# Designs tried in a protein design chat: VH-VL binders against a6qqv9r220to316. Part 1

Scores and structures below are computed, not measured.

Target 1, 97 residues: a6qqv9r220to316
Amino acid sequence: DCRICAFLLRKKRFGQWAKQLTVIKEDQLLCYKSSKDRQPHLRLALDVCSVIYVPKDSRHKRHELRFAQGATEVLVLALQSREQAEEWLKVIREVSK
Unless a header shows other numbers, all headers, positions and changes below count from the first letter of the chain; Kabat numbers aren't used for antibody chains.
ipSAE, averaged over its two directions, is called F for ESMFold2-Fast, E for ESMFold2 and O for OpenDDE. V2 adds 0.75 times the mean of E and O to 0.25 times the DockQ between the complexes of E and O.
Where letters were taken out, [cut] stands.

## First folded at step 1 (VH-VL)

Design c1 (framework fv_cosibelimab)
Fold by ESMFold2-Fast, scan of step 1:
Structure c1 (fold): chain C 97 residues (1-97), chain A 119 residues (1-119), chain B 112 residues (1-112)
Amino acid sequence: as target 1 above (97 residues)
Amino acid sequence: EVQLVQSGAEVKKPGSSVKVSCKASGGTFSSYAISWVRQAPGQGLEWMGVIIPIFGTANYAQKFQGRVTITADESTSTAYMELSSLRSEDTAVYYCARDEYYGSPFDYWGQGTLVTVSS
Amino acid sequence: NFMLTQPHSVSESPGKTVTISCTRSSGSIASNYVQWYQQRPGSAPTTVIYEDNQRPSGVPDRFSGSIDSSSNSASLTISGLKTEDEADYYCQSYDSSDYGVVFGGGTKLTVL
């Protein structure tokens, strides 16, 4: 079973956004291009990542969770609300250790 | 009303470690990020790192990587900053500061903690 | 990674207007919010401007902020200078590529 799952926007190369089925299972974050895909096309180990929440405001168009390994940004997800971001952050915290 | 209250001044020897606390009162501790910023005598403000209690992760300025550890205890609404391998150049006032999210404006500051590293 | 550059000091007479600049070394100044902090000796900094041009409650309207994309800089303008405005002023922004907070070097304002 997964801890949490939703269709979230994932930031692609060149600033494009794509809707992806996003799942946290065990200590991994998994992104699927389609619900029909057998394997995720992105796997991210949460125990080696830092995550930053950038809420939507006059300068930021989306509620974003930005994931980094060291100084390298490895994933940016957009969520629909502050409440959804807080829910995902809580799960990320619980599985990161 | 939100307040950040820091622990008292410390005098440390070179090579030792110091751990400064920052207790938040009023408001929701877990909904905000807590940054640590230091200021050496007569110098500017220098960001050291941040903890975001919601996800329990900390991020550090490259200069302090390997020497600084920032932690939080949600049960006591307290953030901690521990700096190891102290040098005389680490003599500074250390501030905790709150923002609504990492990288946003700091809305409340602690009173500051003077750490003196003397030979 | 970028730096924010401020003049080391500025001075002006009471009643006049002063402007303190904050220039970003790489990337656009408009990519991230700029805040401004005031610090008097022996005190913690306090916010005078946030999100480029907004004032916190209790900050007089003599303080204003602006962004100039052509010079890649932010500015803090203080009109009707008073002696109590004498302080150090710091600009601050965010480096999203480095996941860090960046402060300018600070400007000492002297009101002569």
Scores: ipSAE 0.006, ipTM 0.570, lowest interface PAE 14.0, mean pLDDT 83

Design c10 (framework fv_cosibelimab)
Fold by ESMFold2-Fast, scan of step 1:
Structure c10 (fold): chain C 97 residues (1-97), chain A 121 residues (1-121), chain B 112 residues (1-112)
Amino acid sequence: as target 1 above (97 residues)
Amino acid sequence: EVQLVQSGAEVKKPGSSVKVSCKASGDTFSSYAISWVRQAPGQGLEWMGVIIPIYGTANYAQKFQGRVTITADESTSTAYMELSSLRSEDTAVYYCATSEYYDEGYAFDIWGQGTLVTVSS
Amino acid sequence: NFMLTQPHSVSESPGKTVTISCTRSSGSIASNYVQWYQQRPGSAPTTVIYEDNQRPSGVPDRFSGSIDSSSNSASLTISGLKTEDEADYYCQSYDSYNPGVVFGGGTKLTVL
């Protein structure tokens, strides 16, 4: 019963990235370290955060969705294409209402 | 590689304001949060606040709320810290520092060289 | 809201091992990552340990970090002490409940 699901890169400290199963279910975004995990490593309520899309260009190596609560950035995900980013943004905006 | 270059030393009178700049070289603001940390002579490190330039949002330590404003200009890759109503106790070296940010909080990786602000009559 | 408490100073001879503690006043030390910074006179701080026990590239393996939940503290351990290790050391964590960066008071390390 997830709205959208994919393996996405999650930003870690000091410029590292980790591939994680990422799902949106109800109004929450969930990240799992592996598809075998039954509990998410991260659970983010989408109604209390802002999201910004930073597209890949000459200055940016990845298509990124950045999530913040106030001035604290709580999650950065990298997507494979602009089309995938726009698809995820649409779902995020729908479930945040 | 990224480096942070801060503006030069300032001497200010009590009651005035100071605005210190921090220019990032070699990278864009979309990669970092920028914090301001001060250190009075012979004292420890004191966090003042942070800005995430791409969001334009800032948070401040309780002690500095109402006196500090942190801003960023992405077009020039420069962050600013303005401190108002200066007192002699504000005499300190002011540092900017970058961190990559996520839900586990801040770890500072690159520090500016520091800006000495002296408040005296 | 919590405080991080460090000893004001520690001293030890060259070649020996020293440990600097950083104790959290409320909430678990393990709730948030701990960083350690080294500051030599006239210089900006540099990172020697991040995320409790990780070393940045270029930091020698003589530097190590650990967490002890029973004492609610983090520790920085420096083995094989050298004169160039003389500096002030600061621990730092993050308060996710009352969002903000928290620094310890700093410890002056004297070698010799």
Scores: ipSAE 0.006, ipTM 0.604, lowest interface PAE 10.6, mean pLDDT 85

Design c11 (framework fv_cosibelimab)
Fold by ESMFold2-Fast, scan of step 1:
Order: structure tokens, then sequence, then C-alpha cells
Structure c11 (fold): chain C 97 residues (1-97), chain A 120 residues (1-120), chain B 112 residues (1-112)
């Protein structure tokens, strides 16, 4: 039982994007290679992360959610729309507190 | 079946260039990074550089910067590593290796290796 | 920039346990995942451990990985040593500052 799930783009280290099934369950964000996988390849505790939303505009190509632990950026997700990004932010805020 | 198949052994003269190929099959070529790693006879593994085939983005180890060029051809699912200004110290087995798709930082599939011998 | 330092060689008798260390020169060993590769003569490397302590399918549970925070090291432990475990072992991690992969110098395991 998940709070929210969708196929989102995850930023790879050379600036390319990979589509992954992304799920928020309880207070964790989980990324899976596909819906068939039983184990997530990434598990992120939202309680210890900050999240910044960078909207798409003339200087930014995508709607991005950037997750950091302290000063270290640990995950960048791209959403399809402002509405999707705002929905994910709302869930993240709800489960983090 | 996932595999990387490399081109055959080469003998080159000092000062020349060599271009080694690495043909991928059994997976979506653009979904994984490809690294090049070499091993001189009796020596350890040495990372040379990486390419993301989706956009052609590359990064090279400082030691090889200026001499190594890594490219990828999406239409043939083939990565290439070209090393210029060859010296005898470049005699080595050259491997291509697939970087894991996700947060593993793992080289999970390796080519069979290509022996490049630099001699006069 | 950092280096990964391994012992040059290690030897142990069949049936015993051996541990190979991989020490990071700067920054925390836990900042990035550590992988371990086995290379037999004439062959390409194969993965025995990934993500610090995970085993690929087909790798026996005699192989395990761990992180030693106090020594800033990763360790590969092989229990119940068999003669077929004789090989070179390499640790490998990722350097986010240079956007590159770092290999340890390798350890030759002799089973005698």
Amino acid sequence: as target 1 above (97 residues)
Amino acid sequence: EVQLVQSGAEVKKPGSSVKVSCKASGYTFTSYDISWVRQAPGQGLEWMGVINPSGGSTNYAQKFQGRVTITADESTSTAYMELSSLRSEDTAVYYCARGDYYEYDLMDVWGQGTLVTVSS
Amino acid sequence: NFMLTQPHSVSESPGKTVTISCTRSSGSIASNYVQWYQQRPGSAPTTVIYEDNQRPSGVPDRFSGSIDSSSNSASLTISGLKTEDEADYYCQSYDSSTVGWVFGGGTKLTVL
C-alpha cells in the first residue's frame, strides 16, 4: 500500500534520464527498475532529506525535485508537469513530518 | 542473453593510434553506461573513461585525458575507444564494461578483452 | 580525488577464512558503494559483491562484504576457502568529485 506511485525520470550522472517506477510508502521513497521487481534499487528515508523543487522555465528544461542529505545531492527526479510535481511535494511533506 | 563482444587483438607501432570496438547485444544499448578499463601484463585494473550512449556524454581519467576518445554508435549498438600517441607502456588488455542501469555503480557485464601490443 | 589501497597478496589454507581490506585515502568509505571483482588468469573480471555487501546470483554465500567505518575500509571476506577461490580480487568505488571510477590495486589470493 503506497501513498503515491508513478514512472518518473531519474537523473543519471552524465545528465541523461532513466524512467523508473517511483513509490512513496510510509516515510520512504523507493525506486524500482520495473513494476515486476520485488526489491527497490534505491531506498531513501524522507525524514533525513531536504527536497527542493526547480520548476521548468526558460533556463530549466524539466520540473525537478532535488533531494539532499546535508549538502550532498542524493537524488534528482523529473516530473511531467507542475501539477504532478506539486502533488509529489505535498505527499513528501505529509510523510516527512 | 546480455553480452559485450570486442574486436580482435592488435599490434601497433609507437606513435600510432588504435581503435577498439565493443558491440552490445541483449539489452537496450542507451540505458547503460559503458566504461573502458585496461590491464597491463601482470598489473591491476585501471579505469580509462566512460560514455553514456544516450547522448554521447563522456568523462575520462586524468591520466588519459587528451589521448583517449570514447564514442558510441546507437544504430549499431557499438562503443569505441581510441587511444592515440601509443607508447610501449600502453601494451595491455583493454576491456569494455557495462555500468549498471541504477544506483549500483557496478560494472556488471564485461567484454572478453582486446590485447593491444605496442612494439617497433 | 582518492585512492583505494589493498594488500598486495594474501594466503590461507583450504577451509579457513580470509579477509581482504580496501582502504579509502580521503573522504568516507561509506560515501559511495563498493564493489568487489574476482579475476582468474586469462579471464575478464566477474562480480562477487556489489553495493558493499550484496551477492549476485550464483555467487556462494561464503563470500561477504562489509564496511569498517573506524578504519575507513571495505572488506571482502571469503569463508570455507576452496582452491578455486585462488584469483586476483579488486575493490572498486565511485568518485563523485571527478565523476569517475576508482579501482584498488588488487590482491592476489593464494590458497595453499
Scores: ipSAE 0.007, ipTM 0.615, lowest interface PAE 9.5, mean pLDDT 86

Design c2 (framework fv_cosibelimab)
Fold by ESMFold2-Fast, scan of step 1:
Structure c2 (fold): chain C 97 residues (1-97), chain A 120 residues (1-120), chain B 112 residues (1-112)
Amino acid sequence: as target 1 above (97 residues)
Amino acid sequence: EVQLVQSGAEVKKPGSSVKVSCKASGGTFSDYAISWVRQAPGQGLEWMGVIIPIFGTANYAQKFQGRVTITADESTSTAYMELSSLRSEDTAVYYCARGSYDYWDAFDIWGQGTLVTVSS
Amino acid sequence: NFMLTQPHSVSESPGKTVTISCTRSSGSIASNYVQWYQQRPGSAPTTVIYEDNQRPSGVPDRFSGSIDSSSNSASLTISGLKTEDEADYYCQSYDSSNEGVVFGGGTKLTVL
C-alpha cells in the first residue's frame, strides 16, 4: 500500500517552505496540501524523475531531496535528518525499478 | 457529535498479544487520523503510533516498532492497536486520540481508555 | 530526538494565575505546534489548547497558550484559578525527524 509517508517541508516560490503530508504509493510521490484535500495537489511519477540528496552543511540549512525531470527541478523536499533522507532515497530507488 | 469508544479492559499473560479497538461515531472517519497513546499507572502519556486511514499508512514510535501494529477498517469506522510479546511493564491504560490528517498530531477527541493488565 | 521538560508540580491559591512551562531540549520550539491536555484522576485527557494558542469550544478564556523562542519553551497560563482546575497537565509537540509525537512529563497542578 503506502511505502513511506511523512510530513515534509516542500519548497515553494519565493524561497518559502510549507509542511505537507508526503506519501509514496506504487511508483508515485504524492503531496497533500490540507486536511480538506482528498486528492493530492502534486503527483510525481518516480520512474521519470532523478533525485539528488543535498545534505545539511555550512551552505545548506536543510537536508534536501531534489527531484528533476530532465534538466528541470520539479520538487524539493526537506527532511530532518540524514537517516530520514537515506530511508526515503532507498524507497525511491526501489519503486523506480 | 463525534465520540471515540474503546473496547473493554483486558487481562493478559506475559508473551501474549492484545488487540484494542477504537470506534468513531459520527463524522467522516476518512478525514482523520487515529493515534494510540498509553499511560502506565502513575506515569505520563506515551505515544505509540498513528494510522492515517485514507492512505492506509501507519507510523510507530521507535520503542514499539516490531511489537505494535495499528490498523483501520473504514467500513466500520474502527481503528485497532495490537501489541505483541507483552511484558508486565506494558500494564497501562491505552487511549486512542483523533487528529485531522493534515495535523494529525493535534488531538481533538480522546477515547475513554482501555486498561490492559499483564500478569502471570 | 528531543524531550519536552515540564515542572513536576505547581501550586497556587484560588483566584490567582499559574503558568506551566514546557521546554524543548533540541531544535526550536517554534518548529512544530504545541498542544496542552488536562487530565483529571480516573479520566481520559481533554484538550485545553491546540496549535500553540487556540482554545477548543467549551474551554474557558482563562486558559491561554504562548510560545517563547528565547527560552525555547511553550507555556500554559491559567488565570482566575479554580479548584476544578486541579489536574495533571501535559504539553505535546511533533518530532519531524522521527515522524512522531512527543509528550512532556506532565505537571500536577494543586489549588490550595
Scores: ipSAE 0.000, ipTM 0.576, lowest interface PAE 13.1, mean pLDDT 85

Design c3 (framework fv_cosibelimab)
Fold by ESMFold2-Fast, scan of step 1:
Structure c3 (fold): chain C 97 residues (1-97), chain A 122 residues (1-122), chain B 112 residues (1-112)
Amino acid sequence: as target 1 above (97 residues)
Amino acid sequence: EVQLVQSGAEVKKPGSSVKVSCKASGGTFSSYAISWVRQAPGQGLEWMGVIIPIFDTANYAQKFQGRVTITADESTSTAYMELSSLRSEDTAVYYCAREGYYDSSGPYFDYWGQGTLVTVSS
Amino acid sequence: NFMLTQPHSVSESPGKTVTISCTRSSGSIADNYVQWYQQRPGSAPTTVIYEDNQRPSGVPDRFSGSIDSSSNSASLTISGLKTEDEADYYCQSYDSSNQGWVFGGGTKLTVL
């Protein structure tokens, strides 16, 4: 089972972005290069992460969800709209408890 | 009900190009990827490429790289496959097929278009 | 870069069970999911098995799929064969390195 899934942009080094299938299953966020891959490229436990939403504005050209473990940013995802970001945040809140 | 409807049969001369359309109805177009698959008479299925409309991203099979272009128009829920520099061996039925995301409809082709026969002859 | 190899044809009598194999030439069959499609004459293909062994709604439980890592192959098994099962069957899997789909060559099932 999965709670939510979509192709989202993942921030790479040097400010580049790569499209990856992103899935929330149980309490984990999984990133796949393709929906057809059995194993994710990234596996992140949501119960040990903090998440902030940085909306698109004059200083920020994308709607971003930023994940951190302690003080270290471990993942940044870009979403297409505020509505999509709100949906993902709701699921993340529900599974991380 | 989800349905993929393709444009009608075409007869083309060698060296020309053909553009086949695939209109999706009944579902959210941007939530799915659309692949193109061809089948020459009496032959098997051959994957040509895919477009993921939500990110305006296409990828092509190596054999067709440089000759095929797959595009999508989200406003009309229509995907297109254009094949250039046509040869007689490009005579085939061309199918569009919808594929879902992981753990949704699965990473498989859940709906297929009816097929478009493209005949390339002099 | 891998190929999926199927037998060209299989035949069996009504009521019997038939198995169609799909062998991966390089890399593990278990690296990516396997799907099976049925194509009757004059028709577009339809899905009979997805994600190795799952059936879409409307597909009879006579159709089943399996993976065997020891032979590096997937199998489609059809029990209680009926004349309407006569069709071409194609396996399919994903090539992650080239970001594309690979189809097997297809197997013609004759029910006689």
Scores: ipSAE 0.007, ipTM 0.598, lowest interface PAE 11.3, mean pLDDT 84

Design c4 (framework fv_cosibelimab)
Fold by ESMFold2-Fast, scan of step 1:
Structure c4 (fold): chain C 97 residues (1-97), chain A 119 residues (1-119), chain B 112 residues (1-112)
Amino acid sequence: as target 1 above (97 residues)
Amino acid sequence: EVQLVQSGAEVKKPGSSVKVSCKASGGTFSSYTISWVRQAPGQGLEWMGVIIPILGIANYAQKFQGRVTITADESTSTAYMELSSLRSEDTAVYYCARSPDYEYGMDVWGQGTLVTVSS
Amino acid sequence: NFMLTQPHSVSESPGKTVTISCTRSSGSIASNYVQWYQQRPGSAPTTVIYEDDQRPSGVPDRFSGSIDSSSNSASLTISGLKTEDEADYYCQSYDSSTYDVVFGGGTKLTVL
């Protein structure tokens, strides 16, 4: 059973953004190319990373969640709204402790 | 921009092992996967395996299972590929390549390391 | 468990259009992304197409990729062919069931 799922934009190679099914299940964040895929193409353990919310403003075009291990950025997701970002942050905080 | 810089050419005897390095210069590979791909003279590209540093996991092609070991040292941004029990048909150029995803589409390639296995 | 099949070689004159196919032997070609790599003699491969049809920065728009589900194949099309396009071209996809990267056998493009 998943805690939360949505099609979110994931920052990929060459500066492109791809819409991917993103799921939090247990303490892991999983990204799928399609809802019909059997295996996630990205699996991130939430207990080993920090997350920063960068809201959309005059300098930032998207609401972004940036995941890092130490100082290294390992994943950037873009969300549709501040409300969606806050919902995802709440789940991340609940499952990563 | 990031470059993958590989160690130099090696000449090895049958039955020995070789360890090739791949260093990310101008950036880190913690958020990427690193694959190893070889190419025998005049032949096509052959995938050997991948290291996923964020998960601490390596996956290997069935043909190389038991002979290949891929590791990474995040503190030096260096990946390694070790191939054991070398035979003459292992003579090839060995490439490292990075991918930003787990379907392993490659965006940056190393320059290649020639490994020659001869007696 | 699938193979990607490419023609061994293709040839065409400068200014013409060439298409290189990449056919998946089992499962849908559309179930995983396809990349295309260009390898000139003595060089490492470089990416000319990623995620089926996307071009990296610096790759001219003469290069395009497509997927045809009816033939279960991906295609690389190079229009306005130039002598500098002479190279080996490799398609690549991913097998989610085996966790393997799969390369096509490669196609040698000659520009005469």
Scores: ipSAE 0.005, ipTM 0.588, lowest interface PAE 12.5, mean pLDDT 85

Design c5 (framework fv_cosibelimab)
Fold by ESMFold2-Fast, scan of step 1:
Structure c5 (fold): chain C 97 residues (1-97), chain A 122 residues (1-122), chain B 112 residues (1-112)
Amino acid sequence: as target 1 above (97 residues)
Amino acid sequence: EVQLVQSGAEVKKPGSSVKVSCKASGYTFTDYYISWVRQAPGQGLEWMGVINPSGGSTNYAQKFQGRVTITADESTSTAYMELSSLRSEDTAVYYCARDLEYDFWSGSFDYWGQGTLVTVSS
Amino acid sequence: NFMLTQPHSVSESPGKTVTISCTRSSGSIASNYVQWYQQRPGSAPTTVIYEDNQRPSGVPDRFSGSIDSSSNSASLTISGLKTEDEADYYCQSYDSSNYDVVFGGGTKLTVL
């Protein structure tokens, strides 16, 4: 039932990063503390959010997906590679339609 | 030194409103969310809502939706909680708390104000 | 929505170990982080444990937190009990379904 899942880093308020089990199911992005959890601690509707991919380069230390609702950034995830980011973007585009 | 200092005790009549202040110092006010939590006499802690001082976005507990308004003034590093249509069961100590927000809707509290007693006379 | 249930009171002698439970009524306790707050009479709460098992700076290592998925509970354990540990203790978690912060009912700890 989940479209994609992985342990990704989630950006906290003060620039800290926390490892979260991140899942896309239906049109929602869900974050869990661990794979043992039954309910997510964060639930984001993808149909009302925009996503921007910021690749790792000389100015950016991580591959980031930045989610915004209107003008407000609501979630930033860090991924391990460009390939992982492209895979997640593909799923996000499919479920957001 | 991080401090949250709240306004003094208030006595209010039923049907009126109360506005409690929470002045932050010792950190950058816009870097942390502020939550409000109340405690009725002899009872436990009850969450009311949260504000992001950077931009003023809020989220309120369903029980208080339509009665509570949380605001923040960056120039004075002060958060406010206004509760309207007061009833005797609103008699409680009201706390502000610095919210180490991990997402918009949740949090953990690292510093608390000293509390403000609001008594609603019957 | 869910409730967090704590015992009303616990007591133990100085130097011994006490454990306070916090049981989630529906959904997994492991789904969301659990915090623990200490409140002495006439005072505001202070954090003794955050994110299940982390200690804030200044909290003695006698305080520890844990999660037990089989009983659907979080626990606060205080070893080497001292008289200054007398307080009310509250657990707190997050309700993802309702976007709400949930507190347990509180436990009064008496050190006899």
Scores: ipSAE 0.007, ipTM 0.588, lowest interface PAE 9.6, mean pLDDT 85

Design c6 (framework fv_cosibelimab)
Fold by ESMFold2-Fast, scan of step 1:
Structure c6 (fold): chain C 97 residues (1-97), chain A 120 residues (1-120), chain B 112 residues (1-112)
Amino acid sequence: as target 1 above (97 residues)
Amino acid sequence: EVQLVQSGAEVKKPGSSVKVSCKASGGTFSSYAISWVRQAPGQGLEWMGVIIPIFGTANYAQKFQGRVTITADESTSTAYMELSSLRSEDTAVYYCAREDYGDYVPLDYWGQGTLVTVSS
Amino acid sequence: NFMLTQPHSVSESPGKTVTISCTRSSGSIDSNYVQWYQQRPGSAPTTVIYEDNQRPSGVPDRFSGSIDSSSNSASLTISGLKTEDEADYYCQSYDSSYHGVVFGGGTKLTVL
């Protein structure tokens, strides 16, 4: 089964946010548009990504996890709370080889 | 509109187990997490654990690890909390509550509560 | 593992303002969001404040929440007290060390 899952906001092209079911299974992060979809819209191998947590504060409107492959940002997720971000970071670090 | 309806009161003997149900109606069951919280008579609220029904992923409070199991059946939109090796101090009202990630409130809808009495 | 400590009871007259504190025993209060729940006898709790200071729809603006990092505490303030505000109030936060929910011990509010 999955390690962790939640409905998170995913940053789309042009800065729009869309709520998507986000799952970590094995060493992959999967995003689904709907819980009824069997195939994810996005698959990301976590062992080739770095992740940075940008907390919500006076300069930042959302709690964000930003994923990059090298210098290229490939995914930005917005989380509900610092606790959710810490939980996701722990799982990501555990599955990154 | 969302309603969480729990199973009825139970009287159990020490050493037995109890399984409480929480049926969700209205809204999408699999879109939310369900937490279980108990309250002993005249006492405060105590968190037991949570499940995300769509994947069956559960996490438990340390105090209850090994004794509590939280499960869900998406086909019936029902979450369950099973507590084993019952003792008299497990006498409490047990609540299920929905966790709504989208609204920034962790526990937004609560069931009516299920009284579990452990006595011989 | 931390505790959230609330006064056992508070009382105030109708029309006055009351403040209920919730003090975190270890780690910073600002590390995790704080929620507040109201519970009347025989009923399930209902949310009056979430994410430190936000009000759910339907909760009067007489209810407000705040965080004081210097005292490591959260507070629920109820102004213009009404008899219907009589209830038990619980603060709640998260403990990242075990990924769990922590409740305060609860405060009985009497309006006399």
Scores: ipSAE 0.006, ipTM 0.563, lowest interface PAE 12.9, mean pLDDT 83

Design c7 (framework fv_cosibelimab)
Fold by ESMFold2-Fast, scan of step 1:
Structure c7 (fold): chain C 97 residues (1-97), chain A 124 residues (1-124), chain B 112 residues (1-112)
Amino acid sequence: as target 1 above (97 residues)
Amino acid sequence: EVQLVQSGAEVKKPGSSVKVSCKASGGTFSSYAISWVRQAPGQGLEWMGVIIPMFGTANYAQKFQGRVTITADESTSTAYMELSSLRSEDTAVYYCARGPEYSSSWYEDYFDYWGQGTLVTVSS
Amino acid sequence: NFMLTQPHSVSESPGKTVTISCTRSSGSIASNYVQWYQQRPGSAPTTVIYEDNQRPSGVPDRFSGSIDSSSNSASLTISGLKTEDEADYYCQSYDSSLSGVVFGGGTKLTVL
């Protein structure tokens, strides 16, 4: 049962961004790097992460969802719009409780 | 050449379920999104949901949540749409339509191939 | 959630140009790609324009698409109208908040 899926930009080393198929299935967030890959390159259990939404504004170029485990940022995704970011955030809260 | 071939017309009673098939040929099945779109007589197109066969992931339009189930069988290159608790207003032609390969963004989906349509009539 | 609004019908003579609009009710029309589909009676839809203004192989160049941010709308323009262009035309975009496809209500084109 896929809850939501889209191609989202993932923040990489040195501020680069890469488009990746991103899926929330059950309570996991899965990122796929290549169209040939059936295995995700990243699996993130949403129940052990905190997530914050940083909207695009004059100081921020993209709508970002930032995921952390404790004090460590483990994933940053950029979304196309505020509406998309809020929908993803709702699903994340729903599956992580 | 890619083709989507759907199962034949059905007549159903209110409260029953219908399962329509869509067999893909001529291309790669597993990595392409398959959507289901219906059209009531004389009305417009209405999106019901989508599946990406290789991931087993399906997403549904809110209106059909709880009544629609979309599945895929990679071994036969066939997608299915099952609609339950049928009402007279579910009378429509049901289409399957292929989106771009999953390496493209399906939030920017366009449908490159369509099935011929399956008429489902719900009458008492 | 947004809606795409099209005129119910348009008509024009052979050889003339017609334009069909598709207006987005909330959010920018430019936020997501717009596609256009042609449906003749008794047939499944076929794509005439994708990604705002691109033509699939086999679609004549008299079909064109455009985006107008000031009116928050997309347009399908058909020049040199032929009787074979008589069909229903649907615009389609994507709603990121729903992770779902949105269709316009459709426009019946009559060529008189």
Scores: ipSAE 0.000, ipTM 0.576, lowest interface PAE 14.3, mean pLDDT 83

Design c8 (framework fv_cosibelimab)
Fold by ESMFold2-Fast, scan of step 1:
Structure c8 (fold): chain C 97 residues (1-97), chain A 118 residues (1-118), chain B 112 residues (1-112)
Amino acid sequence: as target 1 above (97 residues)
Amino acid sequence: EVQLVQSGAEVKKPGSSVKVSCKASGGTFSDYAISWVRQAPGQGLEWMGVIIPIFGTPNYAQKFQGRVTITADESTSTAYMELSSLRSEDTAVYYCARDWEYGLFDYWGQGTLVTVSS
Amino acid sequence: NFMLTQPHSVSESPGKTVTISCTRSSGSIASDYVQWYQQRPGSAPTTVIYEDNQRPSGVPDRFSGSIDSSSNSASLTISGLKTEDEADYYCQSYDSSDHYWVFGGGTKLTVL
């Protein structure tokens, strides 16, 4: 079972974005290249990372959730709306505590 | 398209400090982390530390802990690496690099030669 | 905490294929992405392979990367060798357990 899932854009090297099936299950965030994949492309433990929300504005054309472990940025996700970002942040907050 | 431009070569005496700058252009400065890597003459690459400007959080290789300070100024899109208590063995070319997801270094600065001699 | 070990030097003739290995001393090579950098004398490194086997735009398809879990190694393969391929090549990965970025010692490629 998953707490939340959606196709979100994941930021890749060289300014590219890729749509990936993204799920939060237990205390982990998992990204899959497709819904047919049984193994995630990325597995991130939410209890050891920090998250900030960077809303869409003049500098940022997407609503982004940025994840870091210590001083390493490990994941950037783009969401369709402020509402979706707030929904995901609520789940992240719940599973991280 | 991202470009990193570093400050010019420095000659320093033992015991002094050096501060190297790395100015980013192309893309939002806060959108990625900046790592610092050095290379002594004829030697390999050695990671020193990283900063994520939007989080304001630096992390350092243990060998340099206490001597290195990495900072970022978002208003000028510039990262800095300051190394103190310089020794002759700190003579090296110092690079900044864009660090993306688990240490993926996709763009590098041109390098700054720091020579430590009397 | 782990080391990445590369051969110190390799050499091959123009037109031939060369493979440079990068072996991880502990933990699985597949646990973290491997990048490969090319450095010519007097120049900054440039990326030739990222995320194990991906090529940046502008890097010829003669360059390829692979991972072999059985030998706990990553490999950079350069086919159709040209004289301009002469350079030092470095592999790099991240030790997520100890928070270290790790470079291999580098391999000097000489094209005869």
Scores: ipSAE 0.007, ipTM 0.599, lowest interface PAE 10.7, mean pLDDT 84

